# VHH binders against Protein GET4 (MDC12.19): the designs that were tried, part 33

Target 1, 324 residues: Protein GET4 (MDC12.19), of Arabidopsis thaliana (Mouse-ear cress) (q6gkv1)
Amino acid sequence: MSRERIKRELPPVQEHIDKLRKVIEEGNYYGALQMYKSISARYVTAQRFSEALDILFSGACIELEHGLVNCGADLAILFVDTLVKAKSPCNDETLDRIRCIFKLFPRVPVPPHLVDVSDDEDVQNLQESLGEARSRVENLTSFLRAAIKWSAEFGGPRTGYPELHAMLGDYLYTECPELDMVRISRHFVRAEDPEKFASMLVNFMGRCYPGEDDLAIARAVLMYLSMGNMKDANFMMDEIKKQAETKNPELSESDLIQFISYLLETLQRDALPLFNMLRVKYKSSIDRDQLLNELLDEIAERFYGVQRKNPLQGMFGDIFKMMG
Below, E stands for the ipSAE of ESMFold2; O stands for the ipSAE of OpenDDE; V2 stands for 0.75 times the mean of E and O plus 0.25 times the DockQ between their complexes.

## First folded at step 15 (VHH; framework vhh_7b2m_4)

Design v2 (from t2 with E105K; at its last read DockQ between E and O 0.95; V2 from the best seeds 0.86)
Fold by ESMFold2, last read:
Structure v2 (fold): chain B 324 residues (1-324), chain A 118 residues (1-118)
Amino acid sequence: as target 1 above (324 residues)
Amino acid sequence: EVQLVESGGGLVQAGGSLRLSCAASGFTFSEEAMGWYRQAPGKQRVVVATIYTGGSTKYSNSVKGRFTISRDNAKNTVYLQMNSLKPEDTAVYYCAAGIPWYIRKDSWGQGTQVTVSS
């Protein structure tokens, strides 16, 4: 029997989608989820990846449209897994499909900076809402992380397709109950949209998180520099200074921001001694966050060729000497 | 609200040409994939052509080489140039905002009739 006879036995994708929509409209969401999975698997087994992807895309969108985040996310993740199995290239069609699925995830945040509540029933309701938000964020993160990995493996940039990073960074900033500015910034520096990243940091400064404004800006600039991206590092500093002049004027008084300004000038020159002197002079500011020193080591390696010794190797070497 | 208004349909001889137009409003046009679909009498609505946000296009096998989808983001308009028309191209043609296999119910135009005579 030929392969075309096997394809003949599988009905058109439209028939499956029509039947599954009826199952969902009858309220059997878990039944529909199981059917989406089993039907798409039949197409994958038959090597008909395009049809499997169509079924999974449709199912993810329809389940999310009906508010079924767990079911929809499950199908979205399977959609990306199927892209990998099919060796599908990172192209406009697939990126648009991923954006479509992403846009259907709910955007009803419970901010992590909520103040202390005094009612025990309100505390229980808040805890349940935070649990739902964490689950939603975990589902979307799993989907987009898989998509970023897929894009890097199948024709996109080595670091992943920039718009996927922008989507994930934005979602983590607006929808996650707990802000992780380091994680958010790692995505935004890969998003190739420094204007959006600057706007997000200005918004962050407006949220009044004590002692975090200058650290968030320093991390962003140092992350750009560690990638060799002087252009966006300078743009970030210029834009933040411009927008913070009236909104957060004390930022220019930060020793850390002063350090960053001098660092940007130093890196335009072959001036490793000056780089080292700046790190000593501003040590107390830099030591506020261990990540800053790690980024500066990477910057020194990239701009000046400084090879970094493994500090654990030195520690183990001394231990071996003592053991003899 | 999303609004899609098709125009340019009509009666044409086999082998002739026709250009459909779809004026869009109520959403950020440049951020949305657009498509043309058709429904022949007694049949289901099927995709004819899609143009994605990056400018890439995809066509059904029955129209490949004869039809061209294009968009003008400055005018919020999608076009379908239909050449070498055949009687089997006779259908109501719909413009839609979105991607095949998931189009929101409010993201369809009202349709324009295309009739190709022998």
Scores: ipSAE 0.758, ipTM 0.920, lowest interface PAE 0.8, mean pLDDT 86
Fold by OpenDDE, fold request of step 21:
Structure v2 (fold): chain B 324 residues (1-324), chain A 118 residues (1-118)
Amino acid sequence: as target 1 above (324 residues)
Amino acid sequence: EVQLVESGGGLVQAGGSLRLSCAASGFTFSEEAMGWYRQAPGKQRVVVATIYTGGSTKYSNSVKGRFTISRDNAKNTVYLQMNSLKPEDTAVYYCAAGIPWYIRKDSWGQGTQVTVSS
C-alpha cells in the first residue's frame, strides 16, 4: 500500500503570513524567525520560489518593523539566498523589495566618542550603544553584500547594482561608530552618484581629524580612476572644490590635492612620463597611504599599459576588493 | 502623515470601463511602489496590480489584459484603468503605498466601491 505521500499541497502564502504575523504580534519573535525559516524552506524544497520569497520578504520586514534587527536581517539574507537559488533576475520588483527591507533598518544616532564620559554608568551605556550600532551595521552589511552579489550575478552590472552600493555606503557612513572611509568609498565609487559622494566627503571633512580629509578625497578620486571612470572622478573633484571653497579654503593647499589635480589633467593626455614625474614629486604625500600607491599602479596599468611589478599584489587586491 | 485618497469608483455595466485614481501625499511618491487591491464581500483583500519604482508593472491573473496600472510622479497619483469589467470585479478597491506582502497599516487608502452590474 504505497502510502501516496499525499503531497500536502502547501497552503497559500497568505495563510502562513497571517499566522506568522500573529506570532510576532504575540511577542514570539524568535519563534517566528524559526517558523519563517522552516516554512520558507518547505516552499524552496517544493521549487515554489516565488512563494518562499514572499514569505521571507514579509518576515524580514515585519521583524525589522518590530525592531528585531538580527531576526529581520537573518530573514533578509535568506531572502537573497533564495533569490540566488531561484536564479531570480535583477528586476524592479526585487530591487524594491530590497529597498523596502533596507529602509526598515534602524538608524540610531551614536553618541560622539568625545563625550567626557565621567561616570562608569555612562561608559557602560556608551559601550552598549556602540555594540548595538556595530551589530546593526554588520547585519545590514551582510544583507546588502549578499544583495550586491546577487545583482551582479543576475543581470546587474558586474560590480553590482549601483543603488545597492549607495545604500550600503550611506549606511556605513551614517551608522558605523568607526568610520572606514576606504570601505565606504569603495561602495560610493560603484554607486554612480558622484554628487552624493562629493557631498559625503565634504561632510566628512568637517568631522575628520586633520590630514584625513585630503587623503579621503585622494583615495576616492584614485578609486574612480582605477576603475577607468574619469568622468565621475572629475565631476566629484569639481564638486568638492565648489563645496570646499566655502568650508575649507585650505584644502587646495594640500600637496595631495594638488597631486590629484595634476593627475587628472595628466591622464587626459598620453603623458606617462609626466605621470611618473608626478608620482616622484609627490611621493611623500602619496606614501601617507599604501593604498594610494596601489591605486596608482592600477591606474598606470589601465591608462598606460604599465605592467605591475608584482602581479600577485594585484590579485590580492582584487580579492580584498571583493571581500570589502 | 501618509494619505491616500481613491476616486473614480462607481456603478458600471458589465463590459464597461472605469478609471480609478489615487492621490498620494505624506511621502516621497517616486520612491515607493504603488498598488491597487480589492476586497469583495466576504473575501480577503487581494492584490490587483502593482507598479514599481522603476515603472514595471505586475497584475493578478484575473485582471491581466483588462486592467492597466500607471503612475504620474509629478502629480503623486496612481491610476487603475479597468476595461471589460465583469461582475466578479465588484469590490472595494484600495490604493496602497508599498510592496505586496508588506504594506504598512498607515499606507492604505479608504477604498472606493466598484460595482459591476450583469
Scores: ipSAE 0.893, ipTM 0.967, lowest interface PAE 0.4, mean pLDDT 92
ESMFold2, look of step 15: ipSAE 0.758; ipTM 0.916
ESMFold2 (binder alone), look of step 15: mean pLDDT 88; pTM 0.891
OpenDDE, look of step 15: ipSAE 0.885; ipTM 0.963
ESMFold2, look of step 16: ipSAE 0.753; ipTM 0.919
ESMFold2 (binder alone), look of step 16: mean pLDDT 88; pTM 0.892
OpenDDE, look of step 16: ipSAE 0.881; ipTM 0.963
ESMFold2, look of step 19: ipSAE 0.746; ipTM 0.915
ESMFold2 (binder alone), look of step 19: mean pLDDT 88; pTM 0.892
OpenDDE, look of step 19: ipSAE 0.887; ipTM 0.964
ESMFold2, fold request of step 21: ipSAE 0.752, 0.750, 0.738; ipTM 0.915, 0.914, 0.908
ESMFold2 (binder alone), fold request of step 21: mean pLDDT 87, 87, 87; pTM 0.882, 0.881, 0.882
OpenDDE, fold request of step 21: ipSAE 0.890, 0.889; ipTM 0.966, 0.966
ESMFold2, last read: ipSAE 0.754, 0.720; ipTM 0.917, 0.901
ESMFold2 (binder alone), last read: mean pLDDT 87, 87, 87; pTM 0.881, 0.885, 0.883
OpenDDE, last read: ipSAE 0.888, 0.893, 0.891; ipTM 0.966, 0.967, 0.967

Design v3 (from t2 with D106N; at its last look DockQ between E and O 0.91; V2 from the best seeds 0.84)
Fold by OpenDDE, look of step 15:
Structure v3 (fold): chain B 324 residues (1-324), chain A 118 residues (1-118)
Amino acid sequence: as target 1 above (324 residues)
Amino acid sequence: EVQLVESGGGLVQAGGSLRLSCAASGFTFSEEAMGWYRQAPGKQRVVVATIYTGGSTKYSNSVKGRFTISRDNAKNTVYLQMNSLKPEDTAVYYCAAGIPWYIRENSWGQGTQVTVSS
């Protein structure tokens, strides 16, 4: 008598969602997480991806709403993983869900490093706060990185959906205790919002150490150019100039900024000799950051067909850039 | 504070049409998905239509082809055009700000009654 395992029909999603909500409301957050994972996995196994996604989306949001960043992030990541499994196209519905999850990630002001922490207890508290901030950033980064990758694979631009880059860049800039402007800039150049990027850089000028402002701007412009995006590079530079005239009149005196200005003009005229001359003339300023040289090499390759001496390094760099 | 105010409900004969409106305030309207839900007597509230931030729409199977959700971001208003109404469409209709499966408690309207007579 072959026990026909009556494939118990999975119940409506609403029933699960309601039950799980109650579990969370009872304060059993970890238990809820495990239940979300288990239940969603059953739907995935049954090739009921839509329902699995609904469950995971709901769970991610509810956990985050209750301040459980780790649990919410885990479910959010699983949500994206399920999108990939389902080969879900990059569409408005999914993007709105991702946006919704994103908005629920807490933004907590990090005390400025200069807090006269006189007492050991204060130091400990600060360290804990910083640790929590880092954890939040890491969780969000993992989530959005996965989302970016998904979007690139399933109908978005090759580099990922621009808004997702904007979201990640913004969160990194505002919430990360240690600013990584290179990482932030890499996301912003892919966000297709040069105005916002310009504003961010101008904001950064007001809070950075001396000598970091022109470097950040130069790097940003060169990143655009390395991507072949002359339009946004020019736009951003113009916007920065406009905004900086009032805030930092000395910016225009920077050799590096001058270099960038001449470079932008040179690239419009398709003059490789002039390009090379500029690199030589401003070598001391460019050498402040090795990344600038790398970007310039990429620009040379893209605009003039100049072959890089180590082509393999460029391919790996692109892969790492995509993973970063 | 999020406020959603529905209007346009009423009594209509089968085969008739109604247009519901929901005026929204207290949040950035253009950045939120909007939806219409309905609750019939003795039944659970169910999603009828959703319009996402990108303008795409999704409908329940029961109303597909008959109902149209639209939004005017300049007016912070979402609409539900209901055509070919059936007695089964009788319910309280609610406007909500958000995405199905996660709508905050304060992101619901008070509802408007739609009654379709045979």
Scores: ipSAE 0.879, ipTM 0.961, lowest interface PAE 0.5, mean pLDDT 92
Fold by ESMFold2, look of step 15:
Structure v3 (fold): chain B 324 residues (1-324), chain A 118 residues (1-118)
Amino acid sequence: as target 1 above (324 residues)
Amino acid sequence: EVQLVESGGGLVQAGGSLRLSCAASGFTFSEEAMGWYRQAPGKQRVVVATIYTGGSTKYSNSVKGRFTISRDNAKNTVYLQMNSLKPEDTAVYYCAAGIPWYIRENSWGQGTQVTVSS
């Protein structure tokens, strides 16, 4: 008769970590993942959050080190979820832990110029590589978006801790097969590193996407301005103009870039009529990307107190989100 | 190749002080958390103190208030000032690059012996 069992106590974290290292060393990565989750959940239930975090951090790092991105990312996301449950402050220790996990995500560049792949086996290899890259980017994005949100909630800047934005923006630019320069730029403007952002934009211009150079620059400058950051907006524009003198002289001929230059001067003064006049004069350039108009509306609100003219546009946008 | 070389160990009477040093090379020192660990005979290696890249520090309960970890990024060196030493502090002390619960096998020093006599 085995009707009574001694209730197990929660052992020291070191004992669990030592046991899990042996499971990993023997190649049982999925078994270790399940143990990391089960054990950390027991500590969370017991409200022993520091110990749960130690186990999850260790597990995320070890699984990622062995190339098991899905397993490691699962634990990394759970680590951040546990930070939120524990109300853990955004401090050096936790930021270093997040950075450590981030650095273990693989960096496997997908060659962007394999457009003319003639061999069927080469096409299959490219498709598999792109799928793997998308999976890594999706996993890392989930992890760092959670970390950014956590940092804003628990003692970091309201927009999220800048280095987390820098890490995500950099990874998206270097590792995502499809360049989403809007998403990348949204992170970089929050990274408090305008020099790095300018360097990334110069690199982007070297990739020769037709008609995209001036749009990428305009988005970056307008995003800074929409946040009220005139200093970094001017820095970006000055740095890009210096590069255009020697490396991209066609940029100085862009009507959109001319508009941005005049806009920066206009925002230094109480000149709403001039602001509106510039939007009319350069309408064809601005309409190349609907985001530019949205950013200019935000800029007008911030610098001049202007409200949106069409209140029903928000309802229309919500319908598009529902349909998409 | 990461290299960590500890020094400053020795024999000290209870209540005395020692300062351990760890010279680091083979990685970007300012971008890594650094730690001191110790291993008493027959025991597992355990964390004593950690200094994070932002300069904040964390100590085990057994040494809090008595030990101080510090770093000099210009010299690629981490230190452990050990005051009010007790016989229970007797151990081999190791320097490590990384964060507790994830230290790569090649990120440990060879260790320096600290012996505290009563």
Scores: ipSAE 0.757, ipTM 0.917, lowest interface PAE 0.8, mean pLDDT 86
ESMFold2 (binder alone), look of step 15: mean pLDDT 87; pTM 0.884

Design v4 (from t2 with D106G; at its last look DockQ between E and O 0.91; V2 from the best seeds 0.84)
Fold by OpenDDE, look of step 15:
Structure v4 (fold): chain B 324 residues (1-324), chain A 118 residues (1-118)
Amino acid sequence: as target 1 above (324 residues)
Amino acid sequence: EVQLVESGGGLVQAGGSLRLSCAASGFTFSEEAMGWYRQAPGKQRVVVATIYTGGSTKYSNSVKGRFTISRDNAKNTVYLQMNSLKPEDTAVYYCAAGIPWYIREGSWGQGTQVTVSS
């Protein structure tokens, strides 16, 4: 008598969500996390992806709402993983869910200048705060990176959905204790919002060490150009010039900024010799950052068909760019 | 403070039409998904229609083809056009700011009564 394992029909999602909410409200956050994982996995196994996503979405939001960043992030990541399993298309519903989760990540101002940390206790507190900030950033980064990858795979642009890049770039810029402008810029150039990017760079100019501002701008422009996006490169540069005229009149005196200006003009013409001349003329400024040379090599390849000496380095660079 | 004010409910005969409106304030309207929910007597509140920030819409199976959700971002208003109303559609209809399965407390309207007579 083959005990037909009565496949116990999974209950309506609402029942699970309500029960899990109560668990969280009772303060059992970790238990709730495990329950969310277990229950959602059952739905996934049953190929009921929609329900699984609903559960995970709800869980991520509720955990984050209660300030449990790690738990919320875990569920958010699992949400995206489930999207991938479900081959869910990049659509408004899913994007709104991702946005909703994103908005629930806490933004905690990091004190800029720990100037008067006189007491050991204060130092410890600061270190803890910084550690927490880093953890938050890491959690969000993991979530949005997964989301970006998903969007690229399932109907978004090849580089990922632009808004997700904007979200990640913004969060990195505002919430990370250590600014990685290269990483931030890589996201912003893919965000299709050169105005916002320009504003961010101008803001950065007011916060950075001397000599970092023109470099950041140059990298940003070259990143656009390396992607073949001359329009946004020009737009951003123009916008920066407009904004900087009032805030930093000395910016235009930078050799690197001059180089970028001439480069933009040069690329509008079939003028490889001029391109090369500019690289030689401004070599000292360009060599401030090896990334600039790499980007220029990419630009040369894209605009003039100049083959890179080490093709393998370019492939690995692209892979690392995708993983970063 | 989030405020949502529903209007347009009332008594209608079966087969009739109603248009509900929800005026929203206290948040950036264009950046939020909006939804209509309904609660019949003795039943749980259920989602009827959602309009996402990108303009896409989703409907419950029970109202698909009959109801249309729309939004006017300039007026911070979401609408629910209800056609071919049935007695089963009788409920209190609520407007909400947010996405199904996570509506924040305070992001609900007070509701408007819709009664469909046989």
Scores: ipSAE 0.879, ipTM 0.961, lowest interface PAE 0.5, mean pLDDT 92
Fold by ESMFold2, look of step 15:
Structure v4 (fold): chain B 324 residues (1-324), chain A 118 residues (1-118)
Amino acid sequence: as target 1 above (324 residues)
Amino acid sequence: EVQLVESGGGLVQAGGSLRLSCAASGFTFSEEAMGWYRQAPGKQRVVVATIYTGGSTKYSNSVKGRFTISRDNAKNTVYLQMNSLKPEDTAVYYCAAGIPWYIREGSWGQGTQVTVSS
């Protein structure tokens, strides 16, 4: 003998999406953004996460399709935040949704007439284009970093789902106005695609920055090693040697590359003294980039159990003695 | 140019079965989620089933246990096996490339009629 309940239900998702499409067609993109946020929050409060996710997914895609990168990215980030609140598993459906949103972020080549800046208008147009690219990269990075974190927490690998790292690394390499090879490499070593990472590094070597090729390779190999990934570290070194000899023959002359080769052999052994000797012998090459020392400290901890050294602790220790 | 061609519709008695096929071209099929949708006379087009790139599937409540979506990436084809058909299943069935709540313009098939008689 159940009593009938009054009808208290949020409207169907389609009704909201229809209203929001009209607002966007009228050109009120910011108003639509605020409505997407408000409506999704009502569904989250009602514990109707599936509907909230549907609304946010639709909104992110539609705003990005219309070129509204800031608006679309806000909704994409909120979509991932809602996945976390819902404890949504890292499954095919959600990964496909994230990929769909990612593919809608624009890819914009540099206009040909701006490559030869010759007057004030051309300089300003180039600067505005670079600023827009930086903003798009920041927005996409925020979205995919949130997605990577979510994937690690809710059923993906602890380092994050590999395809998400691949998407972010690729976008950073192709779309960021200033190449940050360290940031790009950190994602590619987690992408489980060493062939693609090697191809990207070969492409980078074709840009002919003096003295940067061996550093980029060393960072990539040391990053794999710092994660305990000997297999991909060796693959990277082998593949780069095979592909790079015609494109960068000076690599065979690099002391840093020689160090990496010996390091890979040393890590196959219980040989901490040899590891330390190599760091001393090749110190001038390693000191070309402080990150290499940081990675080697991580490698020593992982392979030999050595406690990481903190450069600032020595400085504060000396200050502490002078203050005592 | 995305092209989706549905086939396999027709007239069937209640309790019967039909198998719909959708041949796809103009995009990388294995990289897209695929779905079946239906539109009854005077009603909105609604999702029936979705198959994601990793192979997982999702069904509307009205067809769970009766319909099965599948895909063959070698043939660029998505299928809908419809069992225990009811008169309420009568609709035009559409194949689409994409995910529910965001299907790009031009990513729809022309549709195939399914009629279930009492």
Scores: ipSAE 0.764, ipTM 0.923, lowest interface PAE 0.8, mean pLDDT 86
ESMFold2 (binder alone), look of step 15: mean pLDDT 88; pTM 0.891

Design v5 (from t2 with I99M; at its last look DockQ between E and O 0.72; V2 from the best seeds 0.79)
Fold by OpenDDE, look of step 15:
Structure v5 (fold): chain B 324 residues (1-324), chain A 118 residues (1-118)
Amino acid sequence: as target 1 above (324 residues)
Amino acid sequence: EVQLVESGGGLVQAGGSLRLSCAASGFTFSEEAMGWYRQAPGKQRVVVATIYTGGSTKYSNSVKGRFTISRDNAKNTVYLQMNSLKPEDTAVYYCAAGMPWYIREDSWGQGTQVTVSS
């Protein structure tokens, strides 16, 4: 008598969601996490991806709403993984879900480093706060990185959906205790919002160490150019000039900024000799950051067909850029 | 404070039409998905239609082809055009701000009664 395992029909999603909500409300956050994972996995196994996504979305949001960043992030990541399994297209519904999850990640002001931490207890508290901030950033980064990758694979631009880059860049800029402007800029150049990027850079100028402002701007412009985006590069530079005239009149005196200005003009005229001359003339300023040289090499390749001496380094760089 | 105020409900004969409106305030309207839900007597509240931030729409199977959700971001208003109404459509209709499966408690309207007579 072959015990026909009556494939117990999975119940409506609403029933699970309601039950799980109660578990969370009772304060059993970790238990809820495990239940979300287990239940969603059952739906995935049954090829009921829509329901699985609903469950995971709900769970991610509820956990985050209750301040459980790790649990919420885990579910959010699993949500994206499930999207990939389901080959879900990049659409408004999914993007809105991602946005919804994103908005629930807490934004906690990090005390400025200069807090006269006189007492050992204060130091410890600060360190804990910083640790928590880093953890939050890492969780969000993992989530949005996965989302970006998904969007690139399933109907978005090759580099990922621009808004997701904007979200990640913004969060990194505002919430990360240690600013990584290279990483932030890499996301912003893919966000298709040069105005916002310009504003961010201008804001950064007001809080950075001396000598970091022109470098950040130059790097940003060169990143656009390395991507072949002359339009946004020019727009951003113009916007920065406009905004900086009032805030930092000395910016225009920077050799690096001058270099960028001449470079933008040169690239419009398609003059390789002039391009090379500029690199030589401003070499001392460019050498402040090796990344600038790398970007210039990419620009040379893209605009003039100049072959890089180490083509393999470029391919790996692109992969890492996609993973970063 | 989030406020959602529904209007346009009432009594209509089968085959008739109604247009519901929901005026929203207290949040950035254009950045939120909006939805219409309904609750029939003795039944659970269910999603009827959702309009996403990008303008795409999704409908329940029971109302597909008959109902149309739309939004006017300039007026912070979401609409539900209901055509070819059936007695089964009788319910309290609620406007909500947010995504299905996660709507905050404060992001629901008070509801408007729709009654379809046979």
Scores: ipSAE 0.887, ipTM 0.964, lowest interface PAE 0.4, mean pLDDT 92
Fold by ESMFold2, look of step 15:
Structure v5 (fold): chain B 324 residues (1-324), chain A 118 residues (1-118)
Amino acid sequence: as target 1 above (324 residues)
Amino acid sequence: EVQLVESGGGLVQAGGSLRLSCAASGFTFSEEAMGWYRQAPGKQRVVVATIYTGGSTKYSNSVKGRFTISRDNAKNTVYLQMNSLKPEDTAVYYCAAGMPWYIREDSWGQGTQVTVSS
């Protein structure tokens, strides 16, 4: 008696995709979402990860194409979760899949940050538009944050694959209604694209954010330095000086920018006393933003081995001396 | 707007070789994965080979070792070198821009016929 061939319980991937596309075309987007989740879970349980990934990828793309950001993002996040379960390597194919999904997220102009709020309808319209933009950014961020973590765990750089950081930084800069330049900059310093980062900062200086131009540049350069990246720190300063000559000439008069220039020269040598003297000389510029001091402490630790002090210990010690 | 034009098809004897070309325009070629697909009479269109933006490649089992996909980003062109051709390779071959399992309807070429005689 010949043995029965092991019959697959699960249909071919193409059959699922064809069925689900029909459900989508009939307008049942949430029903399709639930079917994608159920079907992919069966493939995962059967340890058929490649098929699960194909179905989730297709579903995320199709839902996003139809403008269903919440549904598509849910499947995109599940796609990355499935990459982790499958221990999928960070390779060209998977990175191109993530890029494909990313490109399908809507690019809708961020509403003006300042709107006259003299009409109840205008206030409600602004709040709804901002809420929609925040939801899109939250969904995209959840997807790419998961992808960055996956890439660091499965063969990419420990800080995450650079292009994923570039994608997230770019989306946050162009699509988030409230700019968080610190967050955006932290992604761009990990993106291995200092030319694009410099161009983004020059663009930022051309928007309506007066008084933050030198701070934004200083943060970016100090972030590179805190990572030990002298090359990109110097490139950033050179490129900003070059591109800002005609657009932001007042930058050459900033004490903070002068401090950064001297700092870059100081870090090329074993000169901790000079480093400390520069921090004292430019204290008023550095104190304009608490983050600058935090970054300088990280830089001191990396370049000179200086250990960070527990701020709470110092406060208690000073208090006790005053009480004495 | 997207245009993909295949060429290089024709009639060839079993065991022979052909090289297909696909000239692309209307999009940033270097930022898209590219693929070759084929459709035999009465069958569904299926993937043959994919080349990703990073340069790595993937092949269907039926063509591994016989076919080679390549791209020239300077010329916006993708190629399929087909060696050791078999009658079952007879199909219309299509070039596409995008990833397997998600190819937009406007991202396909018109196809080129490959016929392999015994």
Scores: ipSAE 0.743, ipTM 0.915, lowest interface PAE 0.8, mean pLDDT 86
ESMFold2 (binder alone), look of step 15: mean pLDDT 89; pTM 0.903
ESMFold2, look of step 16: ipSAE 0.739; ipTM 0.913
ESMFold2 (binder alone), look of step 16: mean pLDDT 89; pTM 0.905
OpenDDE, look of step 16: ipSAE 0.883; ipTM 0.965

